# Designs tried in a protein design chat: VH-VL binders against q0atu2. Part 156

Target 1, 119 residues: q0atu2
Amino acid sequence: MLDKKARIRTSREYRNVFEKGKRLSGRFLIIYYVENALDNNRFGFITNKKIGMAVIRNRIKRQLRAIVREYQGQVKNKHDIVLVARAGIGKSSFEGMEKDYIAIMKKAGLFARNANKID
Below, E stands for the ipSAE of ESMFold2; O stands for the ipSAE of OpenDDE; V2 stands for 0.75 times the mean of E and O plus 0.25 times the DockQ between their complexes.

## First folded at step 8 (VH-VL)

Design tb1 (framework fv_dusigitumab; at its last look DockQ between E and O 0.80; V2 from the best seeds 0.00; counts 0 for: pae O 5.1 > 2)
Fold by OpenDDE, look of step 8:
Structure tb1 (fold): chain C 119 residues (1-119), chain A 121 residues (1-121), chain B 111 residues (1-111)
Amino acid sequence: as target 1 above (119 residues)
Amino acid sequence: QVQLVQSGAEVKKPGASVKVSCKASGYTFTGYDINWVRQATGQGLEWMGWMNPYSGYTGYAQKFQGRVTMTRNTSISTAYMELSSLRSEDTAVYYCARDYDYYETSYFDYWGQGTTVTVSS
Amino acid sequence: QSVLTQPPSVSAAPGQKVTISCSGSSSNIGDNYVSWYQQLPGTAPKLLIYDNDKRPSGIPDRFSGSKSGTSATLGITGLQTGDEADYYCGTWDSSLSAEYVFGGGTKLTVL
């Protein structure tokens, strides 16, 4: 599980990311990202009702948190990043989600240059 | 400028199929889901389903399950909606609409101009 | 017949205020953000309000939205003749496999 300080927690924090951040879309994920004034990254996770029942949304959130945790040490610091799960993600495998995360984060240029497990 | 341009009017016989196209421009096609909504003359809006242009995944309204197929050609940024086993009740204007997904909501921020489909014997 | 219930019609004179209600249930309006769409005669629908109360760029502030419980309301102040149109509320319904649902629509007549 992500540390408390690594999580976006308030509505205001989410709104700031959505209003001031950049948006990039992947196959299963949309990311909103903006620089913060901290020394660490914060992550937010959104699974809207379009995905389906709460049990599915909660499953997806758990999977996305696991993915983010796995690669968090390779992400450039000083960013607030919100992951929005797109419709259809429930039909994807965990590996598919992971692949999409890596792809979209690369596209955003959010991985550090010394990242070594994203290839 | 975001634009959705749909194909022209169609006239079909009962039992036939119709395939309406929706060409997107002014944004990254694969970044937004496409929804299809129809409207019979003098009636309200009826949601048919969504399609993810990147993955091709779809979600259809229960009413149209087994009769509607939503696809896309990413090389030309075009979405398609095919409705089979047409009946007179399918006579309507069909719209494609871009779905803006963020936070805990989705809404249709851009719409095509509509395609009139007439089903008559 | 529509999952969301709207009054079939409303009317008012220019300059006046009108409200359009949209009633649903916990699985749709109760749990999800509501959007409103304006459809001028002979045209495609246009996004008017999103996230219950937010206006897209280009929409004047005389259009407003609100949500309480399982109901949503569209407000129009300073009514103009150009506001004569059909208005639809819409949201996602999570009771099934996540379907989008519209209200039956409300015809606004400017007297």
Scores: ipSAE 0.019, ipTM 0.715, lowest interface PAE 5.1, mean pLDDT 89
Fold by ESMFold2, look of step 8:
Structure tb1 (fold): chain C 119 residues (1-119), chain A 121 residues (1-121), chain B 111 residues (1-111)
Amino acid sequence: as target 1 above (119 residues)
Amino acid sequence: QVQLVQSGAEVKKPGASVKVSCKASGYTFTGYDINWVRQATGQGLEWMGWMNPYSGYTGYAQKFQGRVTMTRNTSISTAYMELSSLRSEDTAVYYCARDYDYYETSYFDYWGQGTTVTVSS
Amino acid sequence: QSVLTQPPSVSAAPGQKVTISCSGSSSNIGDNYVSWYQQLPGTAPKLLIYDNDKRPSGIPDRFSGSKSGTSATLGITGLQTGDEADYYCGTWDSSLSAEYVFGGGTKLTVL
């Protein structure tokens, strides 16, 4: 789905984003994000055990990957971005997660469309 | 800077309900889940459930299903835990705690001071 | 009758080292990350260790954590009388419908 260069792969890379990055919360998602030294964005996905059993966690990850893939062309470059599933996300629809992702990414200033507005 | 301040001690009769409050300050209240944990005198910690203050969604420990309700009022940054059909064994100190996500886990990084609830015959 | 098993008590003299064990299963410690909480007499619990072995800001490096298999260990060196407290391990458990579980607690006495 996302190519290898667009994935955060190691536990150390994940932990770096949590330790050095900014945190922003929505209704169903949290993002942690930090500038990287690459020429591209990388995405990571976390569904810890509080979310539910592995079947549920894997379903949520697949849904979040699909959402990120749909909007990845709009994301400002050179960021490591980790999406963390928030407690209660299993009760959301796919469309609810998508709306939450869009809102969070706009609030974080990570979508290019945020630069459209001149006020 | 982060602070969770709970309501005062309560004395209740069996069969009554109790509602404990937990007021958050020093951070964005809706950005972190609140968990409730209780501790009977001389006993260990017992997890009761989580509440997402943004969505209002909850997840309760199986032991408390049907007796516990966790809510919030976001305009005053306050979480609530209500336990109904009280029994003597519900006598405990009740804590709220902030849930912090880190990598593939989470943990309780800040705790309220505790609220003593006494249920007497 | 906690899900995670800790010794009920441990003791050691000031300046010595003590370890506190926490034994679980594959559905909790075995496939997750452990936190430790310190509860001083008459106070709320306080986070002491997270992510098996990391210390929050303000926790001195004489407190350490480790995990192996389905067991976790809290180490405390240079014991001080102010370390007398109850210590709890905790983690999420997948076998209990995603419930958080604590150890039964260990009373540390510095004598």
Scores: ipSAE 0.786, ipTM 0.915, lowest interface PAE 1.1, mean pLDDT 92
ESMFold2 (binder alone), look of step 8: mean pLDDT 93; pTM 0.956

Design tb10 (framework fv_dusigitumab; at its last look DockQ between E and O 0.29; V2 from the best seeds 0.00; counts 0 for: pae O 4.7 > 2)
Fold by OpenDDE, look of step 8:
Structure tb10 (fold): chain C 119 residues (1-119), chain A 121 residues (1-121), chain B 111 residues (1-111)
Amino acid sequence: as target 1 above (119 residues)
Amino acid sequence: QVQLVQSGAEVKKPGASVKVSCKASGYTFTGYDINWVRQATGQGLEWMGWMNPYSGYTGYAQKFQGRVTMTRNTSISTAYMELSSLRSEDTAVYYCARDYSYFETSYFDYWGQGTTVTVSS
Amino acid sequence: QSVLTQPPSVSAAPGQKVTISCSGSSSNIGDDYVSWYQQLPGTAPKLLIYDNDKRPSGIPDRFSGSKSGTSATLGITGLQTGDEADYYCGTWDSSLSAEYVFGGGTKLTVL
């Protein structure tokens, strides 16, 4: 699990990202991202009933956290990033989800130049 | 200003294929899914599928699986929908539409002007 | 045949109020936000309502949307001649591999 300081936790923090941040859509994910005034990144995760039953939503959330954690060290610092799961994600493989994450993060230019796990 | 401009009318024989284009402007093309919806004359709207312009990922309606292919050329911000093995029932106006997704929501906020495809012997 | 059910037609005189119903199930309207689209004769569909009850910019407040359970309703007050069109509800259906589904459409005639 992500460190507490690496998580977006409050409604105000989420609203700030949605209102001031940029938006990009992948197949399975939508990301909202904005620079923060911190020395670390914070991540937020949003799933909803559109994804499926609660057990599925919880699974997807765990998978997304795992993906984010794996690539966390390669993301440009000082960003708040919210991941919104799209409806089709419930039927996607973990690898497909990971691929989508990498693709959308690349498009956003959020990976550091020296990143080595983003092929 | 967001705009979706589609290619012109098509006339095809049964068994042929048709490829309709949808050129996007006024926004970041790769940031939004493109949906395709068709409408037979005097009939309702029928969703065909979605395509993500950045990844190229697609999701098709089960009805069109194996017969429809949605692609894109990001360099010219253009989406394509190809429908093969055409039959008379495929005669319709075909629309591309931008998908706006936010949180739990997804809706088609901008539409192309439509492309008439006629399939006849 | 459509997954979402709408009345085929509704009609009213100018200045009156009309409502268009959209009935679905727990896997679509019951589970996701509903959008409404207006299609004037000979034109492409236009987004009219999103997220059950929200209006895009440029849509007058005469148009309203609501959702309850597995049904949605479009309301039009102060009916104008220019409102004569086909109206479609739409949403995502989780039981159909995340397919988008439309209602059958409702033809609104202004008497």
Scores: ipSAE 0.031, ipTM 0.691, lowest interface PAE 4.7, mean pLDDT 90
Fold by ESMFold2, look of step 8:
Structure tb10 (fold): chain C 119 residues (1-119), chain A 121 residues (1-121), chain B 111 residues (1-111)
Amino acid sequence: as target 1 above (119 residues)
Amino acid sequence: QVQLVQSGAEVKKPGASVKVSCKASGYTFTGYDINWVRQATGQGLEWMGWMNPYSGYTGYAQKFQGRVTMTRNTSISTAYMELSSLRSEDTAVYYCARDYSYFETSYFDYWGQGTTVTVSS
Amino acid sequence: QSVLTQPPSVSAAPGQKVTISCSGSSSNIGDDYVSWYQQLPGTAPKLLIYDNDKRPSGIPDRFSGSKSGTSATLGITGLQTGDEADYYCGTWDSSLSAEYVFGGGTKLTVL
């Protein structure tokens, strides 16, 4: 659902965000983010073994992708952003994850102001 | 600098409980999970569980399920581990450790100094 | 009863090189990333290696790590007396429940 252009694709690109980026954590999510040299944003999604079984980890990734897709038009451009699932996220609802994402993205200053965008 | 400072040594009788504290400083306490690891004298490391200090959610190793409780007080940046129904084989040094997420894994980047718990008659 | 198997001890002379193996399975080393911890006598463990082969800041480059299949290796060159310690590999395991597992530990003696 996210354009291929808007995806972090390689292990090196992921590791760059962890090594060079800023870290902010919420209840269920951690984001790592860094300015990129592109004209667009790229998103990555991480769950590790601590989160649970593969079925659970895959469900969480799908839910996070859906949340990012819904709000991607509000995100300031030129950022690589990695969403990391935090321990305990499997106990959250979709709405709980969504609220956490909104809060952490606002705290990071990654949402544009409330002005309408030109299509 | 990141520091984890643990409570002092404890001597307990079988059947009692022990509660070890771990005070964090030098970082945002709620931003990183705390894990507990123990080590009996002359033995290896044994993972006990994790605690997310933001949510208060926990995940315990199956071996300790039902006997361990991990909690926190965010106002004083302190994590706690309580082990009940103590037995002689629970005699060990108990460590808290900070969990750091990196790429598709996590690991323990900072450790407390350890708390010796001795269980004997 | 270690999930990850390490030799119980290794030794070498000052200035020499030593390797410490860590053998696991597809549910741990085979599909996760390995960390190594050093525990000097009477002290807490300290992170030496993460992400199979990376060193945190402050760890000298004579410490190295690698992983192949379900096995990992810690290498130490230019051995010093101060390297006498127990060394543990660690990783997440998914075989029954998501739990962190350590190797049994390897005691390094510098003769």
Scores: ipSAE 0.693, ipTM 0.902, lowest interface PAE 1.6, mean pLDDT 91
ESMFold2 (binder alone), look of step 8: mean pLDDT 94; pTM 0.958

Design tb11 (framework fv_dusigitumab; at its last look DockQ between E and O 0.10; V2 from the best seeds 0.00; counts 0 for: pae O 6.6 > 2, placed apart)
Fold by OpenDDE, look of step 8:
Structure tb11 (fold): chain C 119 residues (1-119), chain A 121 residues (1-121), chain B 111 residues (1-111)
Amino acid sequence: as target 1 above (119 residues)
Amino acid sequence: QVQLVQSGAEVKKPGASVKVSCKASGYTFTGYDINWVRQATGQGLEWMGWMNPYSGYTGYAQKFQGRVTMTRNTSISTAYMELSSLRSEDTAVYYCARDYDYFETSYFDYWGQGTTVTVSS
Amino acid sequence: QSVLTQPPSVSAAPGQKVTISCSGSSSNIGDDYVSWYQQLPGTAPKLLIYDNDKRPSGIPDRFSGSKSGTSATLGITGLQTGDEADYYCGTWDSSLSAEYVFGGGTKLTVL
């Protein structure tokens, strides 16, 4: 699991990202991102009933957290980033999710220039 | 009021390149992807690709890979689509469209008026 | 040729109801929300329906959308002469590297 300091935890924090941040959509994910006043990134995850039953939603969250952890060191610092799972993600493989995450993060320009796992 | 205003009609020779502009207003330009869609006369809509005005990164339809380049100038809130190695089949009206991507949604909510590109010898 | 399949044309008299189908697959309509676009003659496309069944501001409630499985349907009640236009469905397709795909379009003629 992500460290507490790397997680968006409060409704206020989520609202700030949604209201002040930018948004980009991928195939399976939509991200909201905004600069923060910290030295680290914070991640949030949103799944709803459109994704599927609770067991499915929880699986998706675990998979997304795993993806975020894997690439965390390659993301530009000082960002709050919320990942919103789209309806089709339930039918996607883990690799498909990962690919989409990479693609959408590239769209956002959130990867550091020296990133080496995004090609 | 959200508006997308495109550049005027173009006439090109085969093998040439065309660059169409799309000036956005009424919203934060860097907050939404710009998509390009074309339509040949009497034909349907064909998606060409997206461009993120904030990062400049793009995603092109496989059909246009290597021939299309989408760029932007954020200082004037303008997106560009350049298509090279033009052929007669590229004759069409080209549209820019804003991508509304919010939570689980993604659709084109505002469109430019279109730019007619004619490719002929 | 289009990834999404629509009937080429539909027609009805004023006041009647018409439906336009949009057939896809599990990699597009089956996975994502469908949007519908109206294109009046000589004009740019206009968003008509989003998220399968939602209407943007300014779109009257006589326009409706629905989705079931890998197919979507646009419904128009109280048909008016001004509804004569081309209608396109669209969505994202995961099998095409997350490309957006349109239906072939349907020409609606008001008799």
Scores: ipSAE 0.029, ipTM 0.676, lowest interface PAE 6.6, mean pLDDT 89
Fold by ESMFold2, look of step 8:
Structure tb11 (fold): chain C 119 residues (1-119), chain A 121 residues (1-121), chain B 111 residues (1-111)
Amino acid sequence: as target 1 above (119 residues)
Amino acid sequence: QVQLVQSGAEVKKPGASVKVSCKASGYTFTGYDINWVRQATGQGLEWMGWMNPYSGYTGYAQKFQGRVTMTRNTSISTAYMELSSLRSEDTAVYYCARDYDYFETSYFDYWGQGTTVTVSS
Amino acid sequence: QSVLTQPPSVSAAPGQKVTISCSGSSSNIGDDYVSWYQQLPGTAPKLLIYDNDKRPSGIPDRFSGSKSGTSATLGITGLQTGDEADYYCGTWDSSLSAEYVFGGGTKLTVL
């Protein structure tokens, strides 16, 4: 469960990441990310209408939150990071999403060296 | 600069198939979805479906289920739309468009020039 | 019988203002964000407005968008003869199987 302070909450905060942040695409995910002025990271999750019905979108969000929580100790501090579900993600497994997240976060240079899985 | 260049005009008989290509340049092809939209002469825009070029997964408008197939060849940054069992009412200009994800929605930020398909006996 | 309803045409003189309406439902405009596309004669559509009211780079500020409830509005001020085009609203619809929907289009004539 992500701490409340580690969540991007307002539309203005989300739009700031899209406007000022860098974009990287994976197979199932896109991340937008930007440095923030806080002492912590914040994460946001987006599943828009093209992903599918609400039950599918909610399942995907729960899975992405679980993945982020699992690896949050490896993420370099002071970043706002928005995970956007790509069309077709509903056909992926949890393990497929997890592998994609790891790959894209490494490519973005957002994993800190020597960080371990938090759980 | 982002560019989507489509294949040339086609004339088909009813019952045939057509395959339109859309070559992308100026961006990472697998990083954005491709959508297909058509427009009959003097009519409005009609969405046909999306294709994720990384995964190859698709989502089709219900109207075209069973008749449309959207594919790609990532080595040449090219998307394809094939429409089968053509009828005269399929006569239209067919567009590819890049899908840009922004906040809680997405929209079509770049379009191909269009491909005219004429279906007549 | 478009999912989103637009007037078929609007007209005004150069220098004047027009608005173009787009009426939908709770499952599309009410639950999503509206984009507008401009189609000049003989050309492909071009993105004009996204996220209800934002302009892509290169779109002049005399084009504006707004949304209220299940309706959206495109505003055009300082009309020029080059603005003569068809205008389409578009959005995702949650009552359809994850489908994008367009309005029927509005032909703008600058007299």
Scores: ipSAE 0.752, ipTM 0.912, lowest interface PAE 1.3, mean pLDDT 92
ESMFold2 (binder alone), look of step 8: mean pLDDT 92; pTM 0.951

Design tb12 (framework fv_dusigitumab; at its last look DockQ between E and O 0.03; V2 from the best seeds 0.00; counts 0 for: pae O 7.1 > 2, placed apart)
Fold by ESMFold2, look of step 8:
Structure tb12 (fold): chain C 119 residues (1-119), chain A 121 residues (1-121), chain B 111 residues (1-111)
Amino acid sequence: as target 1 above (119 residues)
Amino acid sequence: QVQLVQSGAEVKKPGASVKVSCKASGYTFTGYDINWVRQATGQGLEWMGWMNPYSGYTGYAQKFQGRVTMTRNTSISTAYMELSSLRSEDTAVYYCARDYSYYETSYFDYWGQGTTVTVSS
Amino acid sequence: QSVLTQPPSVSAAPGQKVTISCSGSSSNIGDNYVSWYQQLPGTAPKLLIYDNDKRPSGIPDRFSGSKSGTSATLGITGLQTGDEADYYCGTWDSSLSGEYVFGGGTKLTVL
């Protein structure tokens, strides 16, 4: 569960990232991101009604939150970052979503170095 | 400059199939889903489905399930919609449209010029 | 029939204001966000309003949108003869397993 200060909470805060931020897309995910004036990162998660019923959308959000928590220590600070589930994501595996997240975050230059899950 | 350019008009007999192309330019093709929308002469807009050009996954309107196939060739940034078992009621202008994600929704921010398909005997 | 209900036509004089309504249900307009599309005669539709009330770049501020409950409204002020077009509302519908739905369209006549 992300810390309260690391969450984008309000509709206005979400929309600001869409309005002011950069967009990069992958196979199953889109990220919107913008520098903030805080000393920390904030994350938000969006699922579109087109990807299915609420139970499916909530499952996807929980999986994305878990992925973000796994890698949050590698993310450059002072960014608001929104992850948007893309149409078809319900057909992906957790590992597929994770790979897509890593690729997008590297392409955005938001990881301090090449991010890999190390076990 | 975002642009969607569609293939030319088609005349078909009942029972045939038609395949309409939609060439994208001015943006990263795989980064946005493509939707297909049709409009019979003098009628309103009717959504047919979406296609994610990165994955190739699709979602079709229930009305067209089993008759429509949406595909792409990412090497040439082109989306396709094929409608089979054509009837006279399928006579319409067919549009492709780019799907732009915004907050908890999405909408069609760029449209192709349309492709007229006429089904007649 | 269209899932979203619009009046078939509306009219007003040049320089006047018109509103176009769009009625839906809780599964579409009620729990989602509405877009409006303008279709000039013989052309493809064009995005006019998104996120209920926002204008894309290049759309003048005399076009406005709003939403209340399960209804949405497009407002056009300072009517010009070039505004004669068909106008469609649209949104995603969660009860249709993620299908997009349009209104039936409203023909605007400027007389």
Scores: ipSAE 0.652, ipTM 0.892, lowest interface PAE 1.8, mean pLDDT 91
Fold by OpenDDE, look of step 8:
Structure tb12 (fold): chain C 119 residues (1-119), chain A 121 residues (1-121), chain B 111 residues (1-111)
Amino acid sequence: as target 1 above (119 residues)
Amino acid sequence: QVQLVQSGAEVKKPGASVKVSCKASGYTFTGYDINWVRQATGQGLEWMGWMNPYSGYTGYAQKFQGRVTMTRNTSISTAYMELSSLRSEDTAVYYCARDYSYYETSYFDYWGQGTTVTVSS
Amino acid sequence: QSVLTQPPSVSAAPGQKVTISCSGSSSNIGDNYVSWYQQLPGTAPKLLIYDNDKRPSGIPDRFSGSKSGTSATLGITGLQTGDEADYYCGTWDSSLSGEYVFGGGTKLTVL
């Protein structure tokens, strides 16, 4: 799992991202992202009840954390990034979720130039 | 017919590592997560983590973070669980289990036969 | 020490009905589907019940599951000697960062 230092955990931290960050929408995900003053990236995850029952939300959260962790080393540093799961994500495949993440992150310009595994 | 066939029994010394394999057949290997569950002698079931065979992504129980590594070889439909820094308390039967975790449900519908791992000096 | 609580043992005579309880919290049983697993002596666990009350193919209707609040129950009617086994409830727990949790298991003895 993501290290605690790599997680957005407080309401204040989330609010800062939502208020000051940029917003991009994908098929299954919405991302909010803003630069931070740290030496590392932080990630937050929002899985509202609208995406399905608790079992679905829990599964989606696990999968999103796994995806973020896998590509963490390829993301530009010094960013706070919140992933919001959209309705319907619970019925998406893992592959679809991953592709959506990659696509939206590329669109946001958050991957490093030399990043691999994103094609 | 869905089958999960695990590797044979292992005997290890404390501090060593063990890698258990789980070969899947009868279904699309990359379509389902693989979970690992262990059971000490006379004890209950303990969940260790999940691995997605398509992406290789994983989620580990906090208890095993830093010691467990779950991987796969898709060409042979085989999942692997490696546990390092073995202790006597790691002596147990280790099971792989297929996770039906898509859409609105999640449960372990097929299990391997188990692999006994003994850790002793 | 298990997140889900089961009685350590239950017993009954052949033909009778037994129930096995599984108690949890809102973050696990309260919000998530419960599965039950049967483990015959010396064998791997087998899926017995999924999604609280559904039976996989091959599981007789003598086995039933239910959930209410933060508790789940496994019911076995027409008890047979072959039902002697360990039974485990399991579900996901959001409070544990999406970990799967099992009950401590219940040993069913057929008298």
Scores: ipSAE 0.020, ipTM 0.655, lowest interface PAE 7.1, mean pLDDT 90
ESMFold2 (binder alone), look of step 8: mean pLDDT 94; pTM 0.960

